# Designs tried in a protein design chat: VHH binders against o75319. Part 41

Target 1, 181 residues: o75319
Amino acid sequence: GNHIPERWKDYLPVGQRMPGTRFIAFKVPLQKSFEKKLAPEECFSPLDLFNKIREQNEELGLIIDLTYTQRYYKPEDLPETVPYLKIFTVGHQVPDDETIFKFKHAVNGFLKENKDNDKLIGVHCTHGLNRTGYLICRYLIDVEGVRPDDAIELFNRCRGHCLERQNYIEDLQNGPIRKNW
Key: E = the ipSAE of ESMFold2; O = the ipSAE of OpenDDE; V2 = 0.75 times the mean of E and O plus 0.25 times the DockQ between their complexes.

## First folded at step 3 (VHH)

Design p39 (framework vhh_h_nbbcii10_fgla; at its last look DockQ between E and O 0.36; V2 from the best seeds 0.00; counts 0 for: pae E 6.4 > 2, unsure alone 60.8 < 65)
Fold by OpenDDE, second read of step 4:
Structure p39 (fold): chain B 181 residues (1-181), chain A 126 residues (1-126)
Amino acid sequence: as target 1 above (181 residues)
Amino acid sequence: QVQLVESGGGLVQPGGSLRLSCAASGFTFSEYDTYALGWFRQAPGQGLEAVAAISGSGDYTYYADSVKGRFTISRDNSKNTLYLQMNSLRAEDTAVYYCAKYPDDDSLYSGGFDYWGQGTLVTVSS
């Protein structure tokens, strides 16, 4: 079905680049079949994503999709020049160590291969907030040594919405550092 | 107005079978919606564990590794009822089982259900 995800309309489609990083967060873009259920101003397609990124004078170099479903859009809807990575993020609570590691590995791989440019790592889940924010912040904390509160504040400010899940926040603030290898 | 009411719990011997039911009201089962329905359980002294789930469309199902091959999730749209067939029950399956509605199929994997029932107790013991 083409049912719009719950609360999807409530979130800004695209955040801002996080200063000092290559990260940008956004909500899931929806393929054309969803448009009939949306007002024109509510539409946010893969094409719209790239247009909005360009409006910010940025360029996507990688998209990390944290959703499980394939209903929202297809990788074929993206430009061939932009790699698409699916990381299945499962859990009632905080992403497991394997998921965290997969994310870190993907980010580090991208940065290694893209030292000669300033392309962004686009990360999204359904709303581009909780799972997205946690993994980005987890990376900043574990890999970049950023203070947890600073990472969370930075993400919230740039995404335009605050992390909502207390378990994510608690883990980021007080949880252990996860393995980077 | 959404309400989920679990039933079918009880005492069963190891190796036995049990069928749980979840009567849903306040919404209608639809294959055209992106919601998901599922079961989760809480054993004594343990946290919540996802057991099984099915997408609104019925295109995919999820099972925890601990119950895979033994449990089957199904639904009857005509009765607006979700089921969990539990076979080859083990002592470690003892828990309160809850029926849950997820706002979308992706929410299952983010741990975000929007409605759940009061639960039904399943006790597996000799």
Scores: ipSAE 0.019, ipTM 0.408, lowest interface PAE 4.5, mean pLDDT 91
Fold by ESMFold2, look of step 5:
Structure p39 (fold): chain B 181 residues (1-181), chain A 126 residues (1-126)
Amino acid sequence: as target 1 above (181 residues)
Amino acid sequence: QVQLVESGGGLVQPGGSLRLSCAASGFTFSEYDTYALGWFRQAPGQGLEAVAAISGSGDYTYYADSVKGRFTISRDNSKNTLYLQMNSLRAEDTAVYYCAKYPDDDSLYSGGFDYWGQGTLVTVSS
């Protein structure tokens, strides 16, 4: 179905680039078939995503889609020059080590291949908040050595919404460092 | 009518094996190719916990740490059935097991899972 995800309208479409990183987070864009259920000002399509990124004087070089579904948009709705990677990430639970590894591997590969440009990694789940924030922060903590509270604060500020799920926050703050990359 | 029905539970000794099935009726699993399917369990006096999930494409599986290496999730779209192979069972695996569609969001207010049945009881004891 083309039902609008619960509370999707409550979230800012696109965050800001996280300073000192190559990350930008956003909520899932919705293909044209969803627009019957949206006012024009509520629409946030794949095209709208790229327009909003361009308005920030930024450019996407990779999109990482963390959702468990393919109903929101098709990769073919994206410019062919922008790589797309889906990492099916279980909601409601802290991502397992294999999921975290796949995310870190994708980020590290992108950074190596894009060392000579400033393109961004766009990351989204359904709302661009909990799963997205967890994996970005997990990368910053484990790979970049950022202090957990600093990673969370940076994400929250740049996304424009605070991480909500306590089990994710607890794992970031007090859970084990994952050295799987 | 759309239904999911769990079966295959029973009494088993520690170290034994069981295979749970989740049969869909009223639709085909091709309608689930867009969504993840999974197993949850509820032990006596405990809340629900996720056990395993498999994506619509089959490319991604999830297992709780407590069951990794012992349980295997699979799906057979031609039989409209989701499976959970449970090996090396332990007393702590005793629970009612449910199959469901995993939600595709994780917001605080996105509650519930689609298509719950009565579940199937697994008891692991001597």
Scores: ipSAE 0.029, ipTM 0.412, lowest interface PAE 6.4, mean pLDDT 83
Fold by ESMFold2-Fast, scan of step 3:
Structure p39 (fold): chain B 181 residues (1-181), chain A 126 residues (1-126)
Amino acid sequence: as target 1 above (181 residues)
Amino acid sequence: QVQLVESGGGLVQPGGSLRLSCAASGFTFSEYDTYALGWFRQAPGQGLEAVAAISGSGDYTYYADSVKGRFTISRDNSKNTLYLQMNSLRAEDTAVYYCAKYPDDDSLYSGGFDYWGQGTLVTVSS
């Protein structure tokens, strides 16, 4: 269906690059069929995403889509020059170890292949907040050795919204490090 | 109108099996238009627990750790029906089981389940 996700309009479309990393977070772009339900200033299509990234003098090298649906936009709606990766991640639950592994592997692969440029990894779920923030912070904690509170603060500041789900926050702060991924 | 109707619950002995069905009306199952669907349960005196979820295509599934390896979720988009095959049932599986649209987001302020059914009672007893 073409129903706008609950509270989608309440969130900034695109955050800022997280300094010291290659990450940028945003809410899900909505394909053209959703625009009949949106005011012009509320529209955020795949094309709008790339325009907003360019306005920040940044360039996307990879999009990781964490939504558990294909209804919002199709990979074909994105420029063919930017790789797209779908990792089906259910909301409300802390992502499982398989999902965490897939995310880490994709990020590590991108970084190895893009050593000679400054392109960004764009990550989104529906709001670009809870699943997105969890997986980015989990990567920073487990792979880069960042303190949990520092990772969360950096994400919150750059996204422009704070992580909302207490189960996600608790897992980041007190949960086990997922090693050997 | 969009409706989800659960069936297949009942009384079963520990170690037994049940197959739950959820028939959808008012919308068509498809890869791009149909939302992810899931099974949720509420045991007596407990909150709602997500049990399993399945993507629109049926290719990707999620299971709670408590049921992983025992339950299998599936969907038949041509029949507009969602299934939950429950094997090796335990007393802890006793609950009312609900079929619902799996939440598209994980915001704290989500207003509950869209396309919520009436539920079907599963009792696993001595």
Scores: ipSAE 0.498, ipTM 0.743, lowest interface PAE 2.3, mean pLDDT 87
ESMFold2 (binder alone), look of step 5: mean pLDDT 76; pTM 0.767
OpenDDE, look of step 5: ipSAE 0.017; ipTM 0.377

Design p4 (framework vhh_h_nbbcii10_fgla)
Fold by ESMFold2-Fast, scan of step 3:
Structure p4 (fold): chain B 181 residues (1-181), chain A 126 residues (1-126)
Amino acid sequence: as target 1 above (181 residues)
Amino acid sequence: QVQLVESGGGLVQPGGSLRLSCAASGFTFSEYDTYALGWFRQAPGQGLEAVAAISGSGDYTYYADSVKGRFTISRDNSKNTLYLQMNSLRAEDTAVYYCAAYSDEDSLYSGGYDYWGQGTLVTVSS
């Protein structure tokens, strides 16, 4: 089954850079084998991703893939110069502390190694919304000290779609800060 | 034709154990298969709940908090079969258990999964 993910067409392919951060969120790119199920204007391949980011005058320095599958595209479909990190997350559940820790460490490491440039951290799950928005907002709240509602509003505005999962929103607003070393 | 068939359900006493099996036909559980596999359950009068999942490579597993430490998910690619070992069963574990092979869609409650089994009933009762 090389089917298009449910509701994937409902979401904008790529959001805007989140001002004051290095984050940009997008939905999962689909490799060429999916194109036979898509109209030309619906296609969003790894190449299309880089073209759209370049059109915003931005450049990716890291991709963090939060999907629980490897069927959508291969790391080999990405430019060899852009690091790729896979963090397996199951949809619908708030990511566990181990997953949050991995995400924070990847982001912190990237920022330390990229102090002298303005390259972006691209984050995606299937729709680039719930798991993606949760982990980005969790980072902003826990590490950057952003107020939860401000983090959520910033993500929603820049992604062009609002976080949909109430359990994710509730955890961001009222859950404990996850301190990592 | 792709098909998932669950087996191993039945009546068991609290504290007992059961092993559920899910046999797949029409596709294979290879090391390079990109499908995630999982177990879901639906208790009488309640909605569908995710129980456990295992990645296509077998390198990543997920467990719901309600079953952590009691249930173990595993796969045997040579037999094209997914397993759920259920230990220390509780009355609250009573449900129809479904296996699913899915493409990481965010819709657990609809046709967002590639393939579903028909379910096997587990009753935990004294």
Scores: ipSAE 0.015, ipTM 0.375, lowest interface PAE 6.0, mean pLDDT 85

Design p40 (framework vhh_h_nbbcii10_fgla)
Fold by ESMFold2-Fast, scan of step 3:
Structure p40 (fold): chain B 181 residues (1-181), chain A 126 residues (1-126)
Amino acid sequence: as target 1 above (181 residues)
Amino acid sequence: QVQLVESGGGLVQPGGSLRLSCAASGFTFSEYDTYALGWFRQAPGQGLEAVAAISGSGDYTYYADSVKGRFTISRDNSKNTLYLQMNSLRAEDTAVYYCAAFSDEDYLYPSGYDYWGQGTLVTVSS
């Protein structure tokens, strides 16, 4: 088996760019072996991802993959011009400080190297929602000084779906700032 | 058809050890099989609790705080078997233990699980 992730079909494939940032969130692309279990309009391959981003007049410069597995697609399924970073992140639990630091370091490095362009940082977990939304919002709060509720609202609106894990939301609103950079 | 079968449960005294096994049939653990696998438990009158998880490669593991330092999860892809080594067992570890294979990486989310075993009972009692 090529089992489709639970509830994967319930989520929009790609959100909108988060205004004032370089972030765009999406659900995990599925390599072609999964397409036999999907209707044509449900397909969301790595190629489909890049087509949908192009349709928004945007361009990816980095993909950060937060899934705990490598079964959904392989880095070689992506254009070789787009860097790929894997950060193994277990679902449901708030990411640890080491994971938060790795994410922040990758984002800061990308922004430093891409000062002269407008390329986006694409971030995904399985649904592009909880782990993805947490780490993007954590970055905005800790590094850019955005108020927690503003960061969450911005992510929810641009993703088209609300963060649903209450422990993630609580940590963003009331948890300590992680000063890694 | 796909099935996960747990074994190794039983009665053990506090401070003792048990090793649980979960044998998979209907699909193969391979070096290219990236399914995450885990152990859950349910004590009488309580909800389902995540215990431990291991990635498809075996390179990443997770443990609940209640078992960290006492339990060790491992997998043997050549035998299609997942293990849970349980040391320093306590009365609070008494539960039915379930093996599960994950369709997504949010393994503590109930709808994320593709396949479940039937469970094996572990009783820690003098």
Scores: ipSAE 0.016, ipTM 0.332, lowest interface PAE 6.6, mean pLDDT 86

Design p41 (framework vhh_h_nbbcii10_fgla)
Fold by ESMFold2-Fast, scan of step 3:
Structure p41 (fold): chain B 181 residues (1-181), chain A 126 residues (1-126)
Amino acid sequence: as target 1 above (181 residues)
Amino acid sequence: QVQLVESGGGLVQPGGSLRLSCAASGFTFSEYDTYALGWFRQAPGQGLEAVAAISGSGDYTYYADSVKGRFTISRDNSKNTLYLQMNSLRAEDTAVYYCAAYPEEDSRYSGAFDYWGQGTLVTVSS
């Protein structure tokens, strides 16, 4: 369907780069067919995403799409120069170990291939907040050894919105470090 | 008004099988292709656990590690019904099982955007 995601308008389209990392988080871009239900100021298409990243003097090198649907936009709506990775991640629950492992491997692979540039890894779910914030923070904690509260604070500050789901926050603070499969 | 009604629960021996059904009214599964449809369970003295989910298209499924290979989620759009086929049941599967339709958007405001059934009890014991 052509329904605007609930509360999508309540969130900033794109956050700031997380200092000391290659991550930038944003809400899901919506393809042109959704624009009939949006004011010009509310539009956030795939093109708008790249324009906003460029306005921050940043460049995307990878997009990781965590939504559990393909209705919002198609990979073909993105510039063909930017790789796109889909990791189907159900909301409301902490991502399973397989999903966490896929995310970590994608990030590690990108960093290895892009050690000679400063391109960013763009991560989004529907709001660019809960699933997005969880996986980014999980990576920082498990791989980079960042303290859980520091990772969460950094994400919240740079996204411009605080992680909302208590089960995600509790897993980040008190859950086990996820090792490789 | 959206309503979900579970059925098919009961007492079963370890190693047995049960099929849970969730009949939806007030909406169609294909109409809400942005909704995840799924099963949650709550065992005595424990919190709510996600068991399985299926996308609006039916092409993408999720299973908790505890049930992978034993449970199968499916849907019948013509009957507007969600199913959970539970095989090789274990004592640890004893719980109240809830059907849910929840938006793909991961809202903090569960009550406004989530639709839940009343639950059906599954007891696995010899």
Scores: ipSAE 0.207, ipTM 0.551, lowest interface PAE 3.9, mean pLDDT 86
Fold by OpenDDE, second read of step 4:
Structure p41 (fold): chain B 181 residues (1-181), chain A 126 residues (1-126)
Amino acid sequence: as target 1 above (181 residues)
Amino acid sequence: QVQLVESGGGLVQPGGSLRLSCAASGFTFSEYDTYALGWFRQAPGQGLEAVAAISGSGDYTYYADSVKGRFTISRDNSKNTLYLQMNSLRAEDTAVYYCAAYPEEDSRYSGAFDYWGQGTLVTVSS
């Protein structure tokens, strides 16, 4: 179906690159079939995503899709030059160790293969906020050694919206470090 | 108005099986495919725990580690009903079970579900 996700319109389509990182977060782009339910200024397609990234003088090198569905857009809607990785991530719950590991592995692989460029890792869930923010922050904390509050603040500032779920925040601040390998 | 009504709970021996049902009205699964459907439970003196969830499309499922291999979530769109097949039940599975419908990504700070039922009690005891 083409039902617009709840509250989807309330969030900025694309955040800013997180300084010191290769991460950029955005809300889920919607394929053309959704446009009939949106005002022109509300539309945010895969094409729009890339246009907005270019407007920031950035380039996407990888898209990590954390949504728990495949109905929003197809990988075929993306340029062939940009790898697409799906990590089905359930909402509300703190991602399990396997999900966290998959995310870290993907990020590390990308960084290893892209040392010669400055391409970004685009991460999104539905709103590009809670699941997205958690996993990005989890990576920064566990892998990069960033202080939890600093990671959260950085993500919130760059995304233009703050993490909203207390269980995510609490886990980031006080939860255990997860396995990196 | 949206209403979710759980049924199927009861007393069962350890190792036994139950099948919970959640009948939804005022909320059509097929029309709200951006919503996840899930089962949650609350044991005496414990907090609410996610048990299983199914994506809006119905294609993907999630299970808590404690119930993997024993529980199965499913839905029937024609009946607008969510199910939880519970096998190999254990004493620690004793709880009130709730079904809920919620956005795939709920941005509410409280984490409260948009829609959930009254709950059905499952007691596993010898």
Scores: ipSAE 0.015, ipTM 0.369, lowest interface PAE 7.2, mean pLDDT 90

Design p42 (framework vhh_h_nbbcii10_fgla)
Fold by ESMFold2-Fast, scan of step 3:
Structure p42 (fold): chain B 181 residues (1-181), chain A 126 residues (1-126)
Amino acid sequence: as target 1 above (181 residues)
Amino acid sequence: QVQLVESGGGLVQPGGSLRLSCAASGFTFSEYDTYALGWFRQAPGQGLEAVAAISGSGDYTYYADSVKGRFTISRDNSKNTLYLQMNSLRAEDTAVYYCAAGYPDEDSLYSGYDYWGQGTLVTVSS
């Protein structure tokens, strides 16, 4: 049903664009059926997402949804002009190489198709923090050659919240570089 | 190998309290993201219902709407034990309660649990 994750309200809805990249991270938008459990200032619908992105003078060109559920909102709740990609990503575990490869492939494809514009890749899980931060940082480290601590610091600063899962942080800092694309 | 053993079930009057325990063996509760732990229940003639869950870090908890404000989930890593404190019990809380451990999705309690206890019966009746 319409139950809200206990800490969802504690997170900033949308971070800032990560400078030097096309990434922006946010928490999961909640469809209209959740609004009876939220104060007006707590609401963050798909419409609210696009309004907040516009307020930053940014434009979404792709949404990557990392949640392992479809209960929060439907792709039909998004503008038809914005591609939506679902990558079912199990929480608590470091994403496997197949999931990492799928994420990298989607990002590389978007960037190749969007060379002539400045549209953003929006990435979210439930809180827009652990799975989201891991995959964005993994991309920056493996594909862009960013130093792990710099990628993590950049994500934390732009998201407005620090990565919380030690196993994710440890893998980013000390784990192997995945050479898949 | 991995075992989860529930205890603390029994007969209690409406308005009473019970504390369920789930002792884990074959693995250790650890800081940060090891095992998500949860309580599920099944009442006679009904399906399995998620009751409460606590994340591997212990930072996130979930409660079913039917038990919010009455039940509290907690864990003690030094004792390798999960607890469910059940207050203000009602006749409709009568069920077999199961402890579960695994790596579920953070926003879904219905799948991803790999290890289950055998269950403990809670009967709320006068």
Scores: ipSAE 0.018, ipTM 0.209, lowest interface PAE 5.3, mean pLDDT 86

Design p43 (framework vhh_h_nbbcii10_fgla)
Fold by ESMFold2-Fast, scan of step 3:
Structure p43 (fold): chain B 181 residues (1-181), chain A 126 residues (1-126)
Amino acid sequence: as target 1 above (181 residues)
Amino acid sequence: QVQLVESGGGLVQPGGSLRLSCAASGFTFSEYDTYALGWFRQAPGQGLEAVAAISGSGDYTYYADSVKGRFTISRDNSKNTLYLQMNSLRAEDTAVYYCAAYYPDEDSLYGGYDYWGQGTLVTVSS
C-alpha cells in the first residue's frame, strides 16, 4: 500500500542549509499517489521539494535517499539532471560501518566533482531526522573533525527538529571514529 | 490475524550450522513490499539486537557486523517463509532468535508496525 509514514506530518518538509557545509536535510517526498490522503498544505512531492529548495535560493546537486523502501517515490520522479543515490538503511539501528563508508565515499566524491559550484547534497530518510542526522553528523565528526556536540547542535538547528533516538546520539558523542578502511 | 512462528533452533557445536525458519500466517510476503522481514536475537543477560533483514523484493539485505559472511537471510514467497542460514557458529551466537515483520523506515519513538514471533532458542556449546 500507500499509507503515510507514521508521524511524517509532524516534521518540517525541508530544513535549512547547514552553514559551512554542503548539506541540507529533508523528510521523504511522497509521490502523487499519496496526495489523496493529504490536505493541500500537507503535500510534499518531489516537485515540492525542488520548489522549497529554490525558495531558499539553493540548488541540489545530489540526493542521497536513506530509506529502506522505494514505495515513497521513484528516481524517475526527480529531475534527470540531479544525481540520485540510494543507500538502504534500517531504521532504529545505528548504521553499520559499510553504510557509513558508502555515505562518506558519496559525499567526498560529490565535493571533489563540485568544487567550482555551490550545489547542495540533499539527504533524507523517512523523517529526515534520525538516520539522516546521524550520517551527516558522523561525516562532520569523522571527516571534518567537528566536535560531536557542535555537529549535533548544527544539525538540530538547521533541520528545525532535534535528533530523537538516544542510541544515535550516544554513538555520535561517545562512539569510536569510524575509519574508512 | 498476523502470526510469525520460528523453528529450527537447538543445540549445535561450535563451527556447526543451523537453519532457522519463520512461517508467516495471516498475510503473504508479497503484501509486505513496504516492510522488511528480519531476525533479531537476545543473548542471556543482554538486550534485543538486530541480526539480519531482507527487503520486500529480496534484493537488499542487512547484516550485523558480528554475523557478516557467516549468516545468510533469505525468503521463499511460495512457502511464505523467512530463513536464516547460520554457518560457522560461535558460542557468542547463543541466544533466543526472533523473526519480525517491521517497517524499517519508521525511526520515530512511537513506531507501531512491528509483528514478532515467539522466539526459538539456539545454543552453541560443546
Scores: ipSAE 0.017, ipTM 0.322, lowest interface PAE 5.1, mean pLDDT 85

Design p44 (framework vhh_h_nbbcii10_fgla)
Fold by ESMFold2-Fast, scan of step 3:
Structure p44 (fold): chain B 181 residues (1-181), chain A 126 residues (1-126)
Amino acid sequence: as target 1 above (181 residues)
Amino acid sequence: QVQLVESGGGLVQPGGSLRLSCAASGFTFSYDSSYALGWFRQAPGQGLEAVAAISGSGDYTYYADSVKGRFTISRDNSKNTLYLQMNSLRAEDTAVYYCAAYPDEDSLYSGGYDYWGQGTLVTVSS
């Protein structure tokens, strides 16, 4: 249905590009059918997403949707020039190895195909925070060799909100490196 | 009033099967409700573990790694009932099983839960 996701209004729509990376995080865009439940200043449609990215002088080259539903917006609501990838990820649980592998493979493929441009990988779950932050940080730690606390601090600063789930933070800091890509 | 009632638990031998049911009253399982449904469990002396989840449409399912290939989640919106088919049961599956309904299909732990059931005990022992 068309009910607004819990706590969705509590989060900034779009973070800033994470310096030294191609990542930008945001909360889930909501298609037009949700607008009657929102004040004008609360609206964040797929169109609004692209407008906000352009306002930062950035350009999306890929969207990775980590939500466990397709009710919020449809891929056809996005420009045809921007690839869309769905990775179904259940909230509050640390993503499994299969999910981590799919994410890493998608990121590595994008970077290989886009080395001649500066387009961004946009990543979102419902709030653009826990699942989103976990997978971005997991990629930075496992693939790019970033220290866990540095990855988390970078994500928190750029997203404008801190990772909330202690099990996600604990896995990033102390969990094993996943070498499956 | 809103209520979830789990049933189908009991004693079963290792390698056996059980089917759990969760009957909802006071709200409707429907494609338009956006309620995702899930099963959680808590073993004696352990924390709560998410086991399986199913989207409002029934088209998307999730399983914890510990139960993949053994458990199957399903829903019958016409009967307002959620099911968990548990096959190849192991002693480690011994737990109280809880049913949860949550308005955000993306989350098993949204704030404002009123939809957790009372639980049903599953004991796997020879």
Scores: ipSAE 0.015, ipTM 0.307, lowest interface PAE 6.9, mean pLDDT 84

Design p45 (framework vhh_etentamig_d1)
Fold by ESMFold2-Fast, scan of step 3:
Structure p45 (fold): chain B 181 residues (1-181), chain A 123 residues (1-123)
Amino acid sequence: as target 1 above (181 residues)
Amino acid sequence: EVQLLESGGGLVQPGGSLRLSCAASGFTFSDYAMSWVRQAPGKGPEWVSGISGSGDYTYYADSVKGRFTISRDNSKNTLYLQMNSLRAEDTAVYYCAAYPDEDSLYSGGFDYRGQGTLVTVSS
């Protein structure tokens, strides 16, 4: 379907870069076919995404798409110069260890290959909040040794919205540290 | 009118194989990620497997990984689940569903769910 995702309009399109990291989070961009259901000020296309990031004096070097669908936009809607990685992630449940591993591996590979620049890793799910915030915070906790509450607070502040799913928050605060990639 | 119709269930011996099908109609099938969900007697529903709209990305519950394969044919609006090395604990009614990509606290379960097909694994 061509329906606007539930509550998608309730969220800021793009957060701020998370200081001390290469992460920036945003909600899913919607391709041109969705524009008929949106007022001009509500539109957030792939082009709008890149314009908003440039307005912050930032540059994307990778997009990680965590949505469980390809209906919102296609990789072809993105600039050819920006790598796109799809990690299929079901909403509502805490991502499994395989998904967490794929995310950590992609981030570590990007950081190693982009040591000589300041390009950002853009991460999104549908709202750029729960799956996005979980995986970014999981990376900071497991790989960078950040305290769970500090990681969550940093994400919430920079995204401009607080993580909503209690099971995600509980896993970040009290769950096991996954010491694999 | 959205419809999902599962088929292919039946009685099979442990170690056997079954292929489930789900015929979808009334929506643009390729726009939706699809899932298989099962419910064993007396238990709540358990998510089994998912596949992206394009079919390029697949995902499995730990309990079935390596034994089950999800696939789809978008030209036929059909979802499949190939089940190998079946065990008694795989006995359940299997449902296909279009899983919403909403991760809001206000989003419910599945957008669409079929009527199910019974799989019994027993000697």
Scores: ipSAE 0.019, ipTM 0.338, lowest interface PAE 5.3, mean pLDDT 86

